# Ledger of designs, part 2: VH-VL binders against a8mvx0r265to440

Target 1, 176 residues: a8mvx0r265to440
Amino acid sequence: KRQTVALELLESERKYVINISLILKIKATFQGSDGKRNSKERSLFPGSLRYLVQQHLDLLHALQERVLKWPRQGVLGDLFLKLTNDENNFLDYYVAYLRDLPECISLVHVVVLKEGDEEIKSDIYTLFFHIVQRIPEYLIHLQNVLKFTEQEHPDYYLLLVCVQRLRVFISHYTLL

## First folded at step 1 (VH-VL)

Design m3 (framework fv_masavibart)
Fold by ESMFold2-Fast, scan of step 1:
Structure m3 (fold): chain C 176 residues (1-176), chain A 123 residues (1-123), chain B 110 residues (1-110)
Amino acid sequence: as target 1 above (176 residues)
Amino acid sequence: QVQLVESGGGVVQPGRSLRLSCAASGFTFSSYAMYWVRQAPGKGLEWVAVISYDGSNKYYADSVKGRFTISRDNSKNTLYLQMNSLRTEDTAVYYCARGGRYFDWLSYYFDYWGQGTLVTVSS
Amino acid sequence: QSALTQPASVSGSPGQSITISCTGTSSDVGGYNYVSWYQQHPGKAPKLMIYDVSNRPSGVSNRFSGSKSGNTASLTISGLQSEDEADYYCSSYTSSSTLVFGGGTKLTVL
């Protein structure tokens, strides 16, 4: 059912945003740890992270408004069309994050040394991994919505374009 | 220890205004959405308003929309509720409550509550 | 007057299990998995016991559990203790993008 898969997408985005927000909290806590500015350690977090979190936050808010008030012919493909177009720069920030990923590994190691907590290292790895997986997960969710969308539906073409854009991006990503 | 302490309640006449404050401590206030919830004497709970972590988004119950304004000062860890054009039906204990962390600001549950402040609109 | 229907009172003996129902419509309880439960002792602020139908916050006893079937959500308290005596409120998100509460249930431990 179309409404059911739309709700699954919304819940997936809600959980994702909660998870990635933990990275910002860890970053803020780490920088202020022991009441001292550590500008060298601060630079180990990817600069793209703040922008990615903001983009996902904006998407979550829009999805909540759209899906929770879902009419008979509900449309959500336009939200992803906007997110993936060249004017938004979202995919560029995502590429920047992936490029900076080795620095994330170094930061996780430093955090474990400072906090003395091997469990927190696992949590941070899981959070970074969520970001890596999110674009492929969007493709899966949008394909599920498209599967239950009739060809004459106002969302059909929008979803089709989004699916194609994400496929191209993922294909390009595997070449990098 | 998470603490929320409301103040500013009192007795006012219909048509007047009151401003409530909620002082937060024990957590990073700027990372959480905040709510006001009220409870009339001997009655159940009623949602009043919500404000996002950065103050950019606000939503109100229909019964208070246009009369109440929610705001926050993250530098002072303080939440506010400006109540204008008060009615006898606004008589209630007003609770400050913590919502979702960072970006989960449309979460519709409250994990910590203040002890409340009584607002009585005399008839 | 409350949007969600709860029994006015329920009672049980120490060690017994009790269930409190919260009945709405397909536009609130039946339509969304955003049901939460609050415990309120006389003169005290409410305390979150269950969120998102069945999730417990840290520090809440596993004697408390939540579930939902159709338009009715339920709070179950096993192994009743005297300190469980309180008012219990359910709440749900609605299709009007608002939050509504039940009228509350007074639990008496006999």
Scores: ipSAE 0.000, ipTM 0.492, lowest interface PAE 14.1, mean pLDDT 80

Design m4 (framework fv_masavibart)
Fold by ESMFold2-Fast, scan of step 1:
Structure m4 (fold): chain C 176 residues (1-176), chain A 124 residues (1-124), chain B 110 residues (1-110)
Amino acid sequence: as target 1 above (176 residues)
Amino acid sequence: QVQLVESGGGVVQPGRSLRLSCAASGFTFSSYAMYWVRQAPGKGLEWVAVISYDGSNKYYADSVKGRFTISRDNSKNTLYLQMNSLRTEDTAVYYCARSHTYYYETSGYWFDYWGQGTLVTVSS
Amino acid sequence: QSALTQPASVSGSPGQSITISCTGTSSDVGGYNYVSWYQQHPGKAPKLMIYDVSNRPSGVSNRFSGSKSGNTASLTISGLQSEDEADYYCSSYTSSSTLVFGGGTKLTVL
């Protein structure tokens, strides 16, 4: 059962990575996309986005190796402890993303509305909010893995710490 | 911290084969797309091949397509370039480079780390 | 030919500012904000100086700056120093989802 919920987490991460990779592809092709830090014009996409995508790619790769070769006492909590520790800056970049997102949404609205491309605006908004929801989704997936993890399992304490870290983070930023 | 070390270069005659290796350390190798970029003596940079993080997608410059094969072994943190049917025009320093290519491989690209390069000389 | 056009050489004196141009088309430099610049000293590997048009990696002097207007990207080096003498290459993402390089510019510090 535990392997089943671990596979669900892996498949969720695969789907999520495909979705956020699409936003970067749209960013690359969207007229008015930015990278111009020496301009008076504002950025259309949060600066932290690129780093966040790479962190999720790193996580996906580690999850694939761990889950597809699942041992009798498979461990996942160490991957999320690493992701959420103070030295990795992941949560800091996530906070930066949340901070910058409202202005980016406003700019996308103004620029795309001016160009008359309502469909692309809708797609960008949808993808922006996939990222907003991902930390809460990690919490749910890790709670599911923890539910089927015995207290004596080497992953039990690791998952418990991860769940607590994500719960504190979510409560601080009212992501529910 | 991040290191890329190429090896396998040398002098070979036209029509022969050579295999280059790039040993990666200091980062999660399996999370990054990797590039081979070459530079002929006194000339500019030319990309040669790219391989996705899992090895499932590979792209080649037209000048080497059908002759060169890029591959990787994520368990050994090693990138390879198999060069067949070598031509004098293939004479160059070959660099291993880490790309900020994402899973989709169609998003923003740049090379943040490069190896020292390995010289391949194709001459009679 | 190189896909992106750079001047073959540029020169300046210590303390001056110089600019190197990189001209492409709407299918590369003009179409995307994914321009990078590399510095190469003789006998050494290229070093990333600028990515995403204007961003500097950690450890790169703030004397180096990048910009873009239309189909032309520019690298500007202010307060020119002798160690800046090197070859400089631009690179851009393309509509074919590949990378292309400029022909390179030799910077001489007189």
Scores: ipSAE 0.000, ipTM 0.471, lowest interface PAE 12.4, mean pLDDT 80

Design m6 (framework fv_masavibart)
Fold by ESMFold2-Fast, scan of step 1:
Structure m6 (fold): chain C 176 residues (1-176), chain A 119 residues (1-119), chain B 110 residues (1-110)
Amino acid sequence: as target 1 above (176 residues)
Amino acid sequence: QVQLVESGGGVVQPGRSLRLSCAASGFTFSDYAMYWVRQAPGKGLEWVAVISYDGSDKYYADSVKGRFTISRDNSKNTLYLQMNSLRTEDTAVYYCARDESLWGYFDLWGQGTLVTVSS
Amino acid sequence: QSALTQPASVSGSPGQSITISCTGTSSDVGGYNYVSWYQQHPGKAPKLMIYEVSNRPSGVSNRFSGSKSGNTASLTISGLQSEDEADYYCSSYTSSSTWVFGGGTKLTVL
């Protein structure tokens, strides 16, 4: 059912936002614990991260409003059209993130957090890759919503355009 | 040209003070952590102190803790080492060095300034 | 006294390969990937040869390579040349938020 898959998308976005917020907490802990010895420590995390986090937070808030007050003809495609519009720069920042990520992974590999905790290093890698996987995950969720959307529904065309945009993006930039 | 130039070395008696300077040129000084490393005559290298890019964090070798103070003036592109209560074992060539990393490797070194602590 | 153990000297002939070891503990070399190597000619400042265990700065010959196994880091110089004759020092970050150097190794090219 359409409401069920919309709730699954919302729950997925909530979990994702919690995970990327954890990256920011780890980043602050690292920098606050003698990690801020020179300005180059910022290269440990991609420069695009701040903008991406804000865009995902904005999306989460919009999804919560839309899905929790779900009408008979609830629409989601407009939110993702706005996110993926060329004017919004979101996908450009995603490309920048993917471009910068290999150096950041290399730096995390050679740096050891203050206590030498390999578990935290592993968590940082895992969180980096959550961000990498998020665009493919959006595609899967939107395809699920589209599956339960009739052709005459006001969201049908919007979802088709979103799915096509994400497929094109993924075909060019899937992983690094 | 990218360079570091130390000055302020000399002969000083035990118990007295001396201040070393390191003038940076050819790069954005405020982007780098800076180190002092010393080398006693005929001996190996010994780390002395480090200061973060903005001066907020400082670390010292146990042998100099409480006696030496590292500082910097980013507006003058200059690193300092204030050496108090000098001991004969502080006799060494003192190098300033630029940190290329988060934790310390020295891609640029000065030529050093000799400090001799003798009676 | 040096915190990291290096041989006092090593020697080789031109064209040969030599390896210099740098042994610490799990609180320095073994605990972190922040090992660097420096070359020092008499009367000169040290020069960075290897950083973060195995990375080489621009302008350093590819004859120089670094590695680490457990608590021991190694610098290898292949195709040994007369200009390689110098003192070599390893350095590592420690769990006490300090930096330590090895005692130095004098390389003689026979």
Scores: ipSAE 0.000, ipTM 0.438, lowest interface PAE 18.3, mean pLDDT 81

Design m7 (framework fv_masavibart)
Fold by ESMFold2-Fast, scan of step 1:
Structure m7 (fold): chain C 176 residues (1-176), chain A 121 residues (1-121), chain B 110 residues (1-110)
Amino acid sequence: as target 1 above (176 residues)
Amino acid sequence: QVQLVESGGGVVQPGRSLRLSCAASGFTFSDYAMYWVRQAPGKGLEWVAVISYDGSDKYYADSVKGRFTISRDNSKNTLYLQMNSLRTEDTAVYYCAREGLYSTSWYFDYWGQGTLVTVSS
Amino acid sequence: QSALTQPASVSGSPGQSITISCTGTSSDVGGYNYVSWYQQHPGKAPKLMIYEVSNRPSGVSNRFSGSKSGNTASLTISGLQSEDEADYYCSSYTSSSTWVFGGGTKLTVL
């Protein structure tokens, strides 16, 4: 069971990374290609987006290595402990993303008004939403892994700390 | 077209300081993380430093940490490398390089011509 | 020293294929799909040839291809031409949030 929920987490991260990688291609299309209003184009996307996506990519690769070669006492809580501590600045980038997002949404609504742009606009909103939802999804996945982890397991306390950190973060993220 | 032009290289004595500049054109400079990469004469490439698009994050190679400072001025489309406490081992051609935009990972998609720094007595 | 291991030199004849290896560890090449390859002609700046293991930038010939197996990445050049004669460097992101390069491989077209 434990391996099953770890695989579910990995598959979830794989799908998530594929989806958010698309947003960087959309960003690249808007920024630098016609260059008329670089400052306004820049404000269409949260400034933290690039670094946030890179953190998720690093996590995905680490999870693939860890989970696909799952040993008898498989551990993954250390990966999320590292992600959520002050050393990696991940939560700070996420806070910056959430803070900047409302203005970006407003600008996308105003600026992207052509008929062809309506498809792009919808894609951008969907991708913005995926990022907003990801921290709550991590909490659910980690709680599932913890549920099937015995107290004596080397991963137990690592997962417990991660769950506590994410729970605290989530309690405040919509109040930014 | 994308252009990166380094300047500020020269001959300096050990223990002294030098500042390199990289003038960027042909793209929106403020959208890209920027790198310094060096190459000692007849040797291979060595990453030196990186700076995020807005200047808020910086990373350094262990060999230069505490001595070199990377910075940028987005209003001037210019990248800088302040090199303090120079050593003879810092003698190299210093390249300015741009991060890839289409990738979610970091790589060097465009490079400047380089500027030579020689540290000798 | 270089963190990634490349052969010092490789050679081939026009029209043939050659492969250059780049060997690291699970903390760089093996741990991430962030391997890039650079071509450098004497006296010139490096040029990006391959990024993220196997992707080619616009303007790079499809004769250049990249792959990875475990801790070893490979650059393959098919239909070898005289202008391919250059130094080739691999690079990878690392688990320490740093970038490392291979020692470089001199390609000679006979």
Scores: ipSAE 0.000, ipTM 0.459, lowest interface PAE 14.0, mean pLDDT 81

## First folded at step 4 (VH-VL; framework fv_burosumab)

Design n6
Fold by ESMFold2-Fast, scan of step 4:
Structure n6 (fold): chain C 176 residues (1-176), chain A 122 residues (1-122), chain B 106 residues (1-106)
Amino acid sequence: as target 1 above (176 residues)
Amino acid sequence: QVQLVQSGAEVKKPGASVKVSCKASGYTFTSYYMHWVRQAPGQGLEWMGIINPSGGSTSNAQKFQGRVTMTRDTSTSTVYMELSSLRSEDTAVYYCARDSLEYWGGDAFDIWGQGTMVTVSS
Amino acid sequence: AIQLTQSPSSLSASVGDRVTITCRASQDISNYLVWYQQKPGKAPKLLIYDASSLESGVPSRFSGSGSGTDFTLTISSLQPEDFATYYCQQYYSYPTFGPGTKVDIK
């Protein structure tokens, strides 16, 4: 059922927002303010992350309104069309995140190694890679919504365009 | 103080409809989602659905789809839950409950109404 | 729908006892679990959210733990006012509740 897969997408976004909120809490635990303590050292986390957090909060709120007010011909594609159209530099921030990630991984290795807590290091790496996974996860969710969308539905071509844009992005998304 | 006050007990015949009200006070009514939860005598809690008081959008548990209608009146800060085609199995205390997070689907319920007993009998 | 089970269904305990109740989910729900306390004739009261976060005003003898599918509510030293029914609730999907665990006085 189309509403069921839309609800799954919403719940996936809620989980993701909670996970990226956790990474900010971990940052506070290890680093403190760069401007107050060590203005000469780089952040443990990519600078693009601060912008991504707000955009995901905005998406979550929009999805909640859309899915909770689900009419007979509910539409989701317009929300993702705007994101994939790069109106808010959304995909560009993910590209920046990938470029910065290797240096951040190296810094985390040094900082956490000094504290000798392998579990914390593992948790930070897991969170880093949850962010890397998110765009591929959107592709899966939107394909599921598209699968239950009739060709005559107003959302059909919007979803189709979004799926195509995400596939192109992912084909150039290589971290390994 | 934040408070949810519900309408009084109802006795209905099978096949009738019941409409329960829940009046909010002490906070910005349109900033928090409202949930409806019921509890049959001696049984556990059962989630029925959610309403966004700002836009009026709703989502209901599959078991109640087609029978439950949730609405709100922003001028009186009141939400309503109407359940149609009543059966004896619908005898329960019905609660309204506020979502704990402002504009965020936290789905933890921090403030509860006192409950409305609905009895369905011949 | 995500199903929750609680164990035990009921227990009897004395004041000062350590009480542990368990909630299991039919699938991974991360930490999206809430615990409520309900006294006879009253609406439920929020105790713990996000599996382990104590709600403001709730005594520190209450604690929650777990993630994934297995969750625990612990009352470290049972007080007379703690005799109630306790419910878990998930919010990974639309909300569902466990069947409840009744804590009775011996």
Scores: ipSAE 0.000, ipTM 0.468, lowest interface PAE 17.4, mean pLDDT 81

